# VH-VL binders against Putative adenylate kinase: the designs that were tried, part 3

Target 1, 196 residues: Putative adenylate kinase, of Methanosarcina mazei (q8pz69)
Amino acid sequence: MLIGLTGTPGTGKTSVSKLLEKRRGWKVVYLNDLIKEEHLYSEVDEERDSVIADMELIRERLSGILEEEKGQHAEKAKVNGEEKENITIIESHLAHYITDIVIVLRAYPPELKKRLEKRGYSEEKINENAEAESIDLILAEAFEWCKKVFEVNTTGRTAEETLGDVEKIIDYILAGKENELQEYIPGSLDWIDSVP

## First folded at step 5 (VH-VL)

Design e40 (from e13 with heavy chain G55D S56T; framework fv_pimurutamab)
Fold by ESMFold2-Fast, scan of step 5:
Structure e40 (fold): chain C 196 residues (1-196), chain A 118 residues (1-118), chain B 107 residues (1-107)
Amino acid sequence: as target 1 above (196 residues)
Amino acid sequence: EVQLVESGGGLVQPGGSLRLSCAASGFTFSSYAVHWVRQAPGKGLEWLGYIYRGDTTYYGNEFTSRFTISRDNAKNSLYLQMNSLRAEDTAVYYCARGTWYKYPFDYWGQGTMVTVSS
Amino acid sequence: EIVLTQSPATLSLSPGERATLSCRASQSVSSYLAWYQQKPGQAPRLLIKDASNRATGIPARFSGSGSGTDFTLTISSLEPEDFAVYYCQQYSNWPLTFGGGTKVEIK
């Protein structure tokens, strides 16, 4: 099962992913790191300190990673004689362009600005991300590209606290209990007036 | 011309099931989100649920366990499966087209009447 | 869920008069509010979207205003065909919700 963990930069998806990897042993693809390390981009915007991702290169590389993971899972099942959940998490603000099932992490835009400021983002990029978050940009894109979308508010919460909700969502999906995830139905948050 | 036509309404006993259909024409159905809205006789409008172009579905809280929305893009059709029907489900059921995420309804069908009584 | 309260429930006026309809939200919906007109036996018809933008084909006598929690639909000079029920609807948050309606009737 391929699950995306997406959201505007600063929503905590990398921290949550690391905790998922530690606690559940699930495969995590840190896509933003992979893009930088393997140069899966066409151009660099030096003024904005960003890269322009090349989706064709990304999809080709992910295909290889997923094929290798499938092989490792099959081999582990043969050697250990036990079955476990075959879960791969794609962590990136671009994950909703890749996966059919996605969890979108959200953060109150004023809080998001403070988080990005601590991460060394430029004022221009901070305002751009806060504005995108205020109009539900990533969430709206997830609706367009994904079959199943869940929303988790990380405002005022630690990565450990957010992890609980993410684990519940994935466990309920595995159990076929998506109908019980009402608290994570997207659209309960309205932050349009939260930025100047 | 954009057109939405509901069908499948009728009389059903409490506890019964019914499947409504909505046939779309005059636009690229697969490119639009579509909604179900109902209206009890003499009452106001009530949103039931939504299915996005990518098959993502969302429902009003009270409808999640009994109602299911689906679509068949090859047939330009939207469906509402209703189970465990109650007298309070008696209403005219409309399908409506949304232009984008959360956007309001620019086109509506004429509605189909569902009557739940013994 | 966001509750929309419309007032008055009934507005009795004569052709040529101005109609002013109110819609109040229990919490801010910014400008994500639409107005619909419904005549007996017919489906609703979109009049205004984004609080103030007339839908395609809607006559200039219809105008919307407001933001946040307070919204108004104004019909500058009632025509015979304007006597109908009007609903406001928010699309800021799921679930989408409608107001209870205002009936504009002939005096």
Scores: ipSAE 0.011, ipTM 0.511, lowest interface PAE 9.3, mean pLDDT 86

Design e41 (from e6 with heavy chain G54S S56Y; framework fv_pimurutamab)
Fold by ESMFold2-Fast, scan of step 5:
Structure e41 (fold): chain C 196 residues (1-196), chain A 118 residues (1-118), chain B 107 residues (1-107)
Amino acid sequence: as target 1 above (196 residues)
Amino acid sequence: EVQLVESGGGLVQPGGSLRLSCAASGFTFSSYAMHWVRQAPGKGLEWLGVIYRSGYTYYGNEFTSRFTISRDNAKNSLYLQMNSLRAEDTAVYYCARGTWYKYPFDYWGQGTMVTVSS
Amino acid sequence: EIVLTQSPATLSLSPGERATLSCRASQSVSSYLAWYQQKPGQAPRLLIKDASNRATGIPARFSGSGSGTDFTLTISSLEPEDFAVYYCQQYSNWPLTFGGGTKVEIK
């Protein structure tokens, strides 16, 4: 099962992904790192200090990673005699372009600005991300590309508290109980008045 | 010229089923989220649900178990499957085009009348 | 769900007069509010989006204003073809909701 963990920078997706990897032993692909390390981009936007991701190259590379993971999972189950869920998490603000199932992490835009300030983001990048979050940009894109979308608010919460919600969502999906995840139905947050 | 044309309406008895169709032309259908909206005679507009290009669907709470929205991008067609119909479902049913996940509707069909009566 | 309350329910005016229609939301919808015009036997027609932006082909006499919870549609000088029912709609939160409508009729 391939699950995307997406959200605006500063929403805590990397921290949560590391905890999922450590606690559940699930495979995590840190897509933004992969794109930069393996040059999965067509060109560089020097004005915005960013790369223009090449989705075709990304999909080809991920296909290889997923095939390798299936092989390793089968071999480990054979050797250890215990079968674990075959879950792969794609962590990126682009994950919703890749996966059919996605969890979107959200954060109140004024709090998001403070988080990004602590990380040394430029004023321009902070305002850009806060604006995107205030208009539900990532969530809107997820609706266009994904078949199942869940929303988790990280405002005022620790990574461990957010992890609890993410684990519940994944566990309920695995158990066929996704109709009980009503509290994570997207669209309940309204922050469009939160930025000037 | 953007056009949306609904069909499939008619008279049906309580407990019955109907499938409505909406034929789209004049734009790249597969690029847009599509919505269904209904209006009971002499009453206001009521949003039923949406289907995105991915196939993701979201419904008003009361419609989830009885109504299903689907699409066929190769045929430029949108569908509404209605089951267990009640007298309260009597309305004109409109298909409408949205450009963002919640966006207002820039184009509407002319509607198709569904009458649920004995 | 967000409830939109339109007032008045009916507005009786003569051609040439100014029409002012109100839409009030039960909670903030920021600027994510649209106005539609519906004539008898016809589908609704988008007039205004994002509270104040006229849709393509809509005459300048139509204007929208407001933000948060209080919104207004103004028709500066009524033409004969403007006598219709007007609906507001929010697209800030799920589910999408419409107001009950304001009927603008000839005196």
Scores: ipSAE 0.007, ipTM 0.520, lowest interface PAE 9.5, mean pLDDT 86

Design e47 (from e2 with heavy chain S53R; framework fv_pimurutamab)
Fold by ESMFold2-Fast, scan of step 5:
Structure e47 (fold): chain C 196 residues (1-196), chain A 119 residues (1-119), chain B 107 residues (1-107)
Amino acid sequence: as target 1 above (196 residues)
Amino acid sequence: EVQLVESGGGLVQPGGSLRLSCAASGFTFSSYAMHWVRQAPGKGLEWLGVIYRGGSTYYGNEFTSRFTISRDNAKNSLYLQMNSLRAEDTAVYYCARGYRTLYPYFDYWGQGTMVTVSS
Amino acid sequence: EIVLTQSPATLSLSPGERATLSCRASQSVSSYLAWYQQKPGQAPRLLIKDASNRATGIPARFSGSGSGTDFTLTISSLEPEDFAVYYCQQYSNWPLTFGGGTKVEIK
């Protein structure tokens, strides 16, 4: 099962993904790192110090990674005599363009600005991300591209606290209990006026 | 000109099932979230659920287990599958176009189709 | 869920009079509130969106105001075709909810 963990930069998706990898042993693809390391882009936005992802190259590379993971999972199950859940998490602010199932991490835009400042983001990138978060940009795009979308608010919470919600969502999906995840139905947060 | 035309309503026995259709024309159907809203005779409007462009569906809590929304973008059609129908489900069922993915209001409505659940 | 309370339930007026309809939300919906007009046997018609913005083709006599929890729909001078039921709807939170409606009837 392929699950996207998406959200505006600064919402905590990388920290949560590392905890999922450590505690659950699930495969995590840190897509932004993969894109830059393997040049899965056709253009560079020099003014923003970023790359413009090539979705065709990304999908081709991910197909290879998923096939390798399936093979290793099957071999490990044969050795152990028990099969664990085969879950791959795609972590990126672009994950919702790739996966049918996505968890969108959210953060109150003024708090998001403070988080990004601590991470060394430029003033222009901080304002751009806070504005995008205030208009629900990534959440709106997830609705357009994904078949199952869940929303988790990380405002005022640690990565460990957010992890609890993310684990619950994934566990309920695995159990076929998505209808019980009503508290994570998107659209509960309104921050349009939170930034000047 | 935007048009939404519902069909498939009628008389059903309690416990029965019915599938409603909504035929869309005059706009790029695949680009919009579509909603179902019902209205019992002489009563107000009640939101049932939504289906987004990517296929994500969300329902009012009381409808989650009995009603399913689906769409066929190639046919410009929206559907509502209703199961385990009760007398309380007697209503006119409207399809409506959501303006905006998030924070949607309904800029266009169909004329509705009547579903009567009675023995 | 957010509950919308419309008042009065029925408003009896004559053509040419001003109609003022209230919609109150159980919690803030910011400006994510719309008003619809419904005539007997017809589908609802969008009048006002985002609390105060008239929909395309809606006459200037219709105006909306308010934010947060208190909203008003005003019809400055009633025309014969304005006698109908009016519903408010919030789209700030899921599930989407409607008010119970206000019937504007001829006195």
Scores: ipSAE 0.029, ipTM 0.613, lowest interface PAE 6.6, mean pLDDT 87

